# VH-VL binders against BTB/POZ domain-containing protein At4g08455: the designs that were tried, part 25

Target 1, 243 residues: BTB/POZ domain-containing protein At4g08455, of Arabidopsis thaliana (Mouse-ear cress) (q6dbn1)
Amino acid sequence: MRCISCREEYLPRNAGTCKECYVEAGETEEELKREIDDLKAKVAFLRLSSSLDHGTSSTSRSFTDVVLIASEDNAGSPPIPAHKSVLVSRSPVFKAMLENEMEESLSGTIKISDVSYDALRTFVYYLYTAEACLDEQMACDLLVMSEKYQVKHLKSYCERFLVTKLSPDNSLMTYAFAHQHNAKHVLDAALSQIVENMDKLTKREEYMELVEKDPRLIVEIYEAYLSKQVNTAAGGTSTSKTS
Short names: E, the ipSAE of ESMFold2; O, the ipSAE of OpenDDE; V2, 0.75 times the mean of E and O plus 0.25 times the DockQ between their complexes.

## First folded at step 16 (VH-VL; framework fv_socazolimab)

Design Z2 (from X3 with heavy chain G27S; at its last look DockQ between E and O 0.69; V2 from the best seeds 0.74)
Fold by ESMFold2, look of step 16:
Structure Z2 (fold): chain C 243 residues (1-243), chain A 121 residues (1-121), chain B 109 residues (1-109)
Amino acid sequence: as target 1 above (243 residues)
Amino acid sequence: EVQLVESGAEVKKPGSSVKVSCKASGSTFSSYTISWVRQAPGQGLEWMGRIIPIFGTAKYAQKFQGRVTITADESTSTAYMELSSLRSEDTAVYYCARSPLFYYKHGFDYWGQGTTVTVSS
Amino acid sequence: QSALTQPASVSGSLGQSVTISCTGTSSDVGGHNYVSWYQQHPGKAPNLMIYDVSKRSGVSNRFSGSKSGNTASLTISGLQAEDEADYYCSSYTDSSKWVFGGGTKLTVL
């Protein structure tokens, strides 16, 4: 019998697809489901709240009503015009800031410290488009900003990018960075890298420096290592594809 | 917009100390390491030591062990290098340089403008 | 007193190619170490030209790096007058310390 999908022969059964094609179709379906969920999250992130959408707000007119300024920029960078309705819809922190109107909402100016103009511009662009051009440094900067302003969609985006840049060489510093900035997804990925490379990494000077910084982080590493050792001993390695 | 801005030139007497600052801006301070590299007149580059700000730990070249202290203040995004027991051969330009977290073993992508320290007697 | 050995000078004609070597040991170049390269014009801070894994953004494609055994090499093709400068190699050693080469003065003839 020939498989309908790949045309390769397999043992006779009433099914028209071989086991290999059936597994590949299941993997493709799972990938597409993840893409659909990602698109749904992006659409939800880009929507405006109903209370802002129904008013006489400037959003429908495309007029900006607030500016953001990078206060640490040496050049006195240009203000970044934005819409309060967009900021409020994307960030609970901006929502609270602009609803509790004092200096920022009344002046129409939001000053943001500890950020470059380029990072602030990229952050605002993301609030409008759910897109950003990342490199490792921009992803770190935007991750910190996304935590500060509680923009969970951007934080997840930065975390997924940084996970793709993990290696055994950078895992110790990335673990400390993720711990300091509450980046759970990056933290878990870095921890996995450390555990999988424990023999090599515990001999490096940076590991001893991490011990000096915070022994509690080392406890977390060893707890994860012990859990992995138990799972490996009890069940053995499985080739099941999951995520 | 990434910048490392060092403190101004210093003229010092032998036996004193100097403390050079390196203010980082335009990026997350905890996402890179800071090294100090000096260059005597007409000479090459000489690594003095580095700090990993997210660890708060420093390492020094053997030649400077016991004379150099490197610190970081994350709240101000500033690294400091203090060199004690100055001698005339410590006359040099002192650079701070950074190495990003994800490539921290690969090189220094940004450098300060350099701080001239002159030790004269 | 440099840990990495570079030639004191190299020269090449406009439009030609030149290679600068950087030789160390198995603990600073030949192992799993990365070698980086810096260009320094007079009175200026060094400028990173090459990571082992990536070229710095804005650096000309005429600059390339390679490594074999205990020796790393910087190759500059299509030499231009502005390439005349001092060039340094550097590596992060197994003891979590940086070392630099002694520098190479490139003269464009």
Scores: ipSAE 0.711, ipTM 0.854, lowest interface PAE 1.2, mean pLDDT 84
Fold by OpenDDE, look of step 16:
Structure Z2 (fold): chain C 243 residues (1-243), chain A 121 residues (1-121), chain B 109 residues (1-109)
Amino acid sequence: as target 1 above (243 residues)
Amino acid sequence: EVQLVESGAEVKKPGSSVKVSCKASGSTFSSYTISWVRQAPGQGLEWMGRIIPIFGTAKYAQKFQGRVTITADESTSTAYMELSSLRSEDTAVYYCARSPLFYYKHGFDYWGQGTTVTVSS
Amino acid sequence: QSALTQPASVSGSLGQSVTISCTGTSSDVGGHNYVSWYQQHPGKAPNLMIYDVSKRSGVSNRFSGSKSGNTASLTISGLQAEDEADYYCSSYTDSSKWVFGGGTKLTVL
């Protein structure tokens, strides 16, 4: 029989498609499912009818009632206007800040420490659009901000991006960073990279520095490593019995 | 704007120690490594060492091993370089420079303005 | 660690191209692609020009980097007067340290 999709010959026992096409279809289905889930998450994040046709990269300045300022050495950076209602809806931390008549709520000014103007602007833009143009540094900055202000959707967004940028070379640093900022997805991905490259990474000075700094993390690495080894050994024994 | 602001110029006697500070602003301090690089008058750049703030650990060039201490304070986003047993040859401009943590091997993307340290009797 | 080897000076005329070499070892320049180039004007801090051998850091496309074996090269095309400066190569090392070249003074004639 010929496959309906690729027209290649397949065994009659297969239901109209070859094995390859079936697998491809399955992969596509999974990808679509992920996309749907992502869209749902985005919609859920954007709970406030942002009637603000933010067609333009600029946050609507109309009827803004709060400004965010990058504090410390960013003297001279322009304030970023925003709406309290948006901030409160996107961040439990902002909600707490603005609902309890704190200075921020009264003054209409929120000072954000340890952030660049660009990062803060991007952060605020994300709160309105659920979109951001990321590079590795921006992703790190926004991840930290998302953790601080408990913007879960942004945190996940940043983590996903960072995972795509993982390599054996940056895995140890990324692992430590992920631990510090409770970035679970990045942590898991980094750990996987470390485990896969243990022979190389354990010889690096950065590894020894990590050992010195936090031996608990080393224990975690080895636990993961051992688990992988055991699983690999178990899988190898099962294939030998069927031959 | 990302900035590294170093402490002011120092004049020291031989045998004394100097501590230079480097305050980082405009980014998450933990997402960078900080290196110290010096330049003697009319000479080239010389890497002294680096610190990983999230690790709190430093690595030093062999030449400075035992004489230099690099530290970082995450709460203030400030790195420090202390050089002891100063000699006339230590007269130089001392720079702090940062590298992104995620790509810390790529190079130094931002530099401090430099701190002039003069060692004279 | 021994400094990377650079020529002490190079010169070129306006509009011409010049190349600055940086020679290391298999434990630094030759071992990986973590080679960077810095421009330094008198009395100023160094500025990152090239990283990862050939990636430009917000600089003109007149600046390009390459590597062959243990030698990295910075090429500056269409020389401008403002290009007159000291140029330093740097490399990450297998010992997780950094090393700089001796520097090259570029004179624009």
Scores: ipSAE 0.802, ipTM 0.912, lowest interface PAE 0.7, mean pLDDT 90
ESMFold2 (binder alone), look of step 16: mean pLDDT 87; pTM 0.914

Design Z3 (from X3 with heavy chain K59R; at its last look DockQ between E and O 0.68; V2 from the best seeds 0.77)
Fold by OpenDDE, look of step 17:
Structure Z3 (fold): chain C 243 residues (1-243), chain A 121 residues (1-121), chain B 109 residues (1-109)
Amino acid sequence: as target 1 above (243 residues)
Amino acid sequence: EVQLVESGAEVKKPGSSVKVSCKASGGTFSSYTISWVRQAPGQGLEWMGRIIPIFGTARYAQKFQGRVTITADESTSTAYMELSSLRSEDTAVYYCARSPLFYYKHGFDYWGQGTTVTVSS
Amino acid sequence: QSALTQPASVSGSLGQSVTISCTGTSSDVGGHNYVSWYQQHPGKAPNLMIYDVSKRSGVSNRFSGSKSGNTASLTISGLQAEDEADYYCSSYTDSSKWVFGGGTKLTVL
């Protein structure tokens, strides 16, 4: 039979589509599904609570009612204007800050500690657009900020980015960083990378430093490693029975 | 912008100790490594050691092993370098330098302004 | 750890090109691509110019880096007066340490 998609001859066991085309179509479907889910998540993030008629897409300075200021050490950084309504809708922490008529609410000024002006600007921009240009450092900074202010969508975005930047060389440090900042996706990815490269990484000085820092993390690594080994051994025995 | 601000100049007697601080601002301190590099008058750069704040562990150049201690305080985003048993040869400008955690092998992208340490009788 | 080997000084005329070499071992320069270059003007902290042998850190395209074997090279094309400075190479090592070269004084004639 000829495949309807690739027109190659294939064995008649599959109705109309060859196995390769079927698999490719499945992969495409899964990718599209992921994209749709991501878009839905973005729309949900940008949706203002029904009580707020303010457009989430504009970084316009018009009718701003709050300013964010980066750390006191940057006395020269300009304040970043924002809307309380947007902040409250995107962050439970800002909601709590601004609803309790705290000094920040009354003054219209929120001081953000331990952040650069650029990171803060990018953070605020993301709250309006769900978009950010990230490098590794910006992703780390925004991840920490997202954790602090409980912006889950941003945290997930940063984690996904950082996962794409994982390598055997940075995996140990990334693993520790992920633990410190409760970045589960990054942690899992880093752990996987470590387990795949155990022979090399256990010989590195950084591994010894991790041992010194937190032996519990080492136990987790070995548990994951053992689990992988057991699964591999089990899979190998199943293939030998079919021959 | 990330800044590293070091403590002020020090004048010390031989045999004493000096502790220099380096405060990092404008970023997540745990996402960096901090190195200390010194430069004697008219001489080149000399790497002394580094700390990984998230690990709390330091490594030192062999030349300074046993005499230098590098520490970090994450709560204040400050790294410290203590050098003991000071000699006249330790007269130098001491720099702290940063490396991003994800690329800690790439180099030092930000430097402190340097701290002059003078060892004189 | 022994310092990387650099020429003590190099000179070039305005508009010309100069190359500074940095020679190490298989445990540092020759072992990987973690080589960086720094520019230092008098009384100032060093500035990162090149990292990963050839990647520019926000500097002019006049600066380029390369490596062959155990020797890394910094080339400065179209020399300008402001290029007069000390240049240091650095490399990460297999022992998870850093090493610097002895430095090269560049004079622009």
Scores: ipSAE 0.831, ipTM 0.930, lowest interface PAE 0.6, mean pLDDT 90
Fold by ESMFold2, look of step 16:
Structure Z3 (fold): chain C 243 residues (1-243), chain A 121 residues (1-121), chain B 109 residues (1-109)
Amino acid sequence: as target 1 above (243 residues)
Amino acid sequence: EVQLVESGAEVKKPGSSVKVSCKASGGTFSSYTISWVRQAPGQGLEWMGRIIPIFGTARYAQKFQGRVTITADESTSTAYMELSSLRSEDTAVYYCARSPLFYYKHGFDYWGQGTTVTVSS
Amino acid sequence: QSALTQPASVSGSLGQSVTISCTGTSSDVGGHNYVSWYQQHPGKAPNLMIYDVSKRSGVSNRFSGSKSGNTASLTISGLQAEDEADYYCSSYTDSSKWVFGGGTKLTVL
């Protein structure tokens, strides 16, 4: 019997398509669903309120009304012009800062310490476009900024990127990093890497250093490891006793 | 942008200690490690030890165990290296260098400018 | 931990290729270890050129790294005058410590 999709022979008990074509179609459908969900989230993130649209069309011609400065060196970093309306709509922290007559609202300047100009520029660009060019370091920098300014969409974006870069070699440090910065998706992925490679990783000096840092993290690792051991025992047998 | 800036040159007497600082900027301090590497005049590079700031833990080359202490201050993004019981053969340029979290076993992507420590009577 | 062995010097003419070797053991080069390469001009800090077998972003495609057995190699093609410098290899050993090679002086003829 030949698959109606790819014309390869397959067993007749399969639903008219071969196993490979059925799996490929399911994978394609899941990829498209993820893309649709991502686009919906991006659209929601980029939307402006209807009241803002009406206000800006009638009375304002301002190009920008605030600047951000990376404060590593006041003289060395160019200002990044922005719109208060965009900052406020994307970040509850900027909303509080700019709507409550704080120093930044009155001066029109937001100084942000402990970030590079490139990270700040990329952060602001993301607030406008929901896009950023990431590498592993930029993703870490933006994840920390997104937590500080409560930009959930960016935090999720950085987390998804970092999960793709996770490996057994970097899993112990990434686990600690994710724990410290409340990065749930990265934390779960790092934990899985550690559990899957437990025998090798527990012999590394870095594992002993993690024990020194915070034994509670070790408890979490072992609880996950024990849960996996219980699940593999349950998954290997289904015993219903008959009397 | 990404930059490691070390403290200034030091002239020290034998038997004393030196503490060199390394201020990191342009990155998330908790997302990389800091190593100290020295180079005596006309000689090669010699790794002394490193700290992992996200752990707060340090490890040292055997040669320097007991004489070197490496620390970090997360609030200032600064690492420190202290070398005690100085001898004339400790005269060298001392570099700080970083390894990012996701490639911490691969190499040092950024280096400080180097701090000259001279040990003489 | 063993020091990594590099030739003391190598030379090549403009436009030619040169290869610098870095030999260690199964515990610092030959296993699952990562070898990196640094260029150092006189009076300057070292600069990372290759980490693992991959070129660092922004480094010329003329630089490449490889590893076979207990030997890692840095190959520089199309030699230019600016390539004249000292080159160091380094690895993260199985004992979770870094080691460096002794360095190689490259002379461009």
Scores: ipSAE 0.783, ipTM 0.883, lowest interface PAE 0.8, mean pLDDT 84
ESMFold2 (binder alone), look of step 16: mean pLDDT 89; pTM 0.922
OpenDDE, look of step 16: ipSAE 0.828; ipTM 0.926
ESMFold2, look of step 17: ipSAE 0.776; ipTM 0.879
ESMFold2 (binder alone), look of step 17: mean pLDDT 89; pTM 0.922

Design Z4 (from X3 with heavy chain F55L; at its last look DockQ between E and O 0.76; V2 from the best seeds 0.74)
Fold by ESMFold2, look of step 16:
Structure Z4 (fold): chain C 243 residues (1-243), chain A 121 residues (1-121), chain B 109 residues (1-109)
Amino acid sequence: as target 1 above (243 residues)
Amino acid sequence: EVQLVESGAEVKKPGSSVKVSCKASGGTFSSYTISWVRQAPGQGLEWMGRIIPILGTAKYAQKFQGRVTITADESTSTAYMELSSLRSEDTAVYYCARSPLFYYKHGFDYWGQGTTVTVSS
Amino acid sequence: QSALTQPASVSGSLGQSVTISCTGTSSDVGGHNYVSWYQQHPGKAPNLMIYDVSKRSGVSNRFSGSKSGNTASLTISGLQAEDEADYYCSSYTDSSKWVFGGGTKLTVL
């Protein structure tokens, strides 16, 4: 028998298409579905809070009505011009700040403390484009900013990036960071790394320091460890749930 | 622009203590560790201890155990090093330095400008 | 105590290469430990030159690091006058403490 797709000989179970070609098509379909879902989420994020029907105006990126400033240094950071409509559409915190007659709404200036100019620029760029160039440090910085300004799309973006950078070596510290900043996707991934390397990681001094910080974190680690042992030991079919 | 800014130079008498601050800016304080490293005139770099702000825990070099206390205040993004029972041998430049979270075991990517502490009668 | 051993001084001619060694133990260099290298000019703070993970903070490609057994090495090729400085190695030990080498004074002839 020959596969109609690749012309290679195969077992009779798959009469028209060999198993390898069939699996490859399925993997490609899943990747495309993930990309479509990501694009849909980006479109939803980029929408403004209201839409207008304008038949006469040119599109313009020069009608800014607010500036953001990283905390004043000796040299002073350049102001970052922005549109209030974009800020309020992306962030409930900016919406409350700019619509409730606060000092920032009236002055047209938003001062943001404890952030670098580069992080603030990248944050604002993300609000306009749903894209950012990340390294591990920038992802941490933007994750914290996304929590502060409740920009869920950016938080998820930073979390996905950080998950790709996890290793056994950094998993304990990353777990503590994720726990403090409510980064559930990073937290779950770090837990998985810790559980898989439990015998090595529990002997590190940082593990005992984690115990000292918050024993509840250790309980979470052991609960995850025990759940993994039950799942792998049981190995049975899922015909359960007897009342 | 990541920056670590230390408090100003100090002159101290033997037997007293000194507390040096390190204000961190341009990054998330909970996403790195802070170490204190000193250098006596004409001598090499000497690690004194570190704090992991996300954990709130410190470790010290054995030589300084019992005389040094390192703390951190996340709300102000500031680390502190206090060295007590000062001796003339403690005259040195004191640096704070950081290691980022994902590379906390790899090295110190940013250093303060250094603060001179002089111990003399 | 796991102080790292460096030669007190090394020298090389302009345009040549020099290698600075940093020797420790299996608990600070030889295991899965990372060794970093710092350049310090007189009156300045140390400057990170080399990570073992190949992240360089704007450092010239003339600087490279390697490790074999309990010895790490910094190699500087194409020596230039501004390379004249003190060089330190450092590692994060298995006891979660940092150690530094004693430092190496590089003289460019």
Scores: ipSAE 0.719, ipTM 0.855, lowest interface PAE 1.2, mean pLDDT 84
Fold by OpenDDE, look of step 16:
Structure Z4 (fold): chain C 243 residues (1-243), chain A 121 residues (1-121), chain B 109 residues (1-109)
Amino acid sequence: as target 1 above (243 residues)
Amino acid sequence: EVQLVESGAEVKKPGSSVKVSCKASGGTFSSYTISWVRQAPGQGLEWMGRIIPILGTAKYAQKFQGRVTITADESTSTAYMELSSLRSEDTAVYYCARSPLFYYKHGFDYWGQGTTVTVSS
Amino acid sequence: QSALTQPASVSGSLGQSVTISCTGTSSDVGGHNYVSWYQQHPGKAPNLMIYDVSKRSGVSNRFSGSKSGNTASLTISGLQAEDEADYYCSSYTDSSKWVFGGGTKLTVL
């Protein structure tokens, strides 16, 4: 019989599709499922109480009631206008700051420390749109901000981006960064990359620096490595018994 | 805008020590490495060492080993370079330079303005 | 660690092309692609021009980098007056350090 999808010959027992097409269909299904979940998450994140139909494009300065300022030593960054209602809805930290009649709430000014104007602008824009143009640096900056202000959706967004930028060469440093900023997805991905390249990475100076400064990370790496080795060994024994 | 702002010029006597600071702004300090590079008058660039702030680990050029100490304070986003047992030959402009943590081998994308250190009797 | 070898000076006329070489060893320039080029004007800090042998860092397409064996090269096409500066190559090393070239003074005639 010929596969309906790829027209390759398949055994009649395979119910109208070849094994390859079946697998591909499964992969596509999983991809779609992920996409749906991502969209759901985005919708949930953007779910504002009824009043802020902020269309996609312009953080309209209209009816803003708070400004964010990047408090870098450079006294000259323009304030970024925002709505308290949006900030409160997107960040538990902002909620706490603005509901407790703190100085920020009273003054209508929130000073954000240790961020660039561009990062802060992008951060605020994300709170409205769930969109950001990222490079590696921006992703790092926003990840840190997302952690600080507990914007989970943004953190996940940044982590996903950073995972796509992982390589054997940057995996050790990425791993350290992920630990410091509680970026679990990045951490797991980096760890996986490290484990797959242990022969190469253990010879690097970066590895030795980790050994020196944080041996706990090394233990974690080896635990993961050993776990992988054991699983691989167990899988190899099961295939030999069925032949 | 990313900026590295270094401390002011120093005049030191032979045998003394100098500590230069480099404050980073415009990014997450932990996502960078900081190197120190000096340039004697009319001479080329000379790499002294680097620190990975997130790890607190420093590596030094062999020439400066034992005389140079590079440190970083993440809370203030500031790196420091201390050079001891100063000699006249240490008269130079000292630069801090940044490299992205994940691509630190790619080069130095941002530089401080430089700190002039003069060693004179 | 010995500095990478650069010519002390190169010159070219306006609109012409010049190439600056940077020769190292198999433990630096020849060992990997972590070669970068910096432009330095008098009294200024160096500016990154090229990284990873051939990737431009926000600079004009007149600047290009290449490598063959242990020698990296910076080519500047269509020379302009503002290109007159000192140029330094740099390489990461097998010892996880950085090394710079001796620098090349480019004069635009």
Scores: ipSAE 0.738, ipTM 0.881, lowest interface PAE 0.8, mean pLDDT 89
ESMFold2 (binder alone), look of step 16: mean pLDDT 90; pTM 0.930

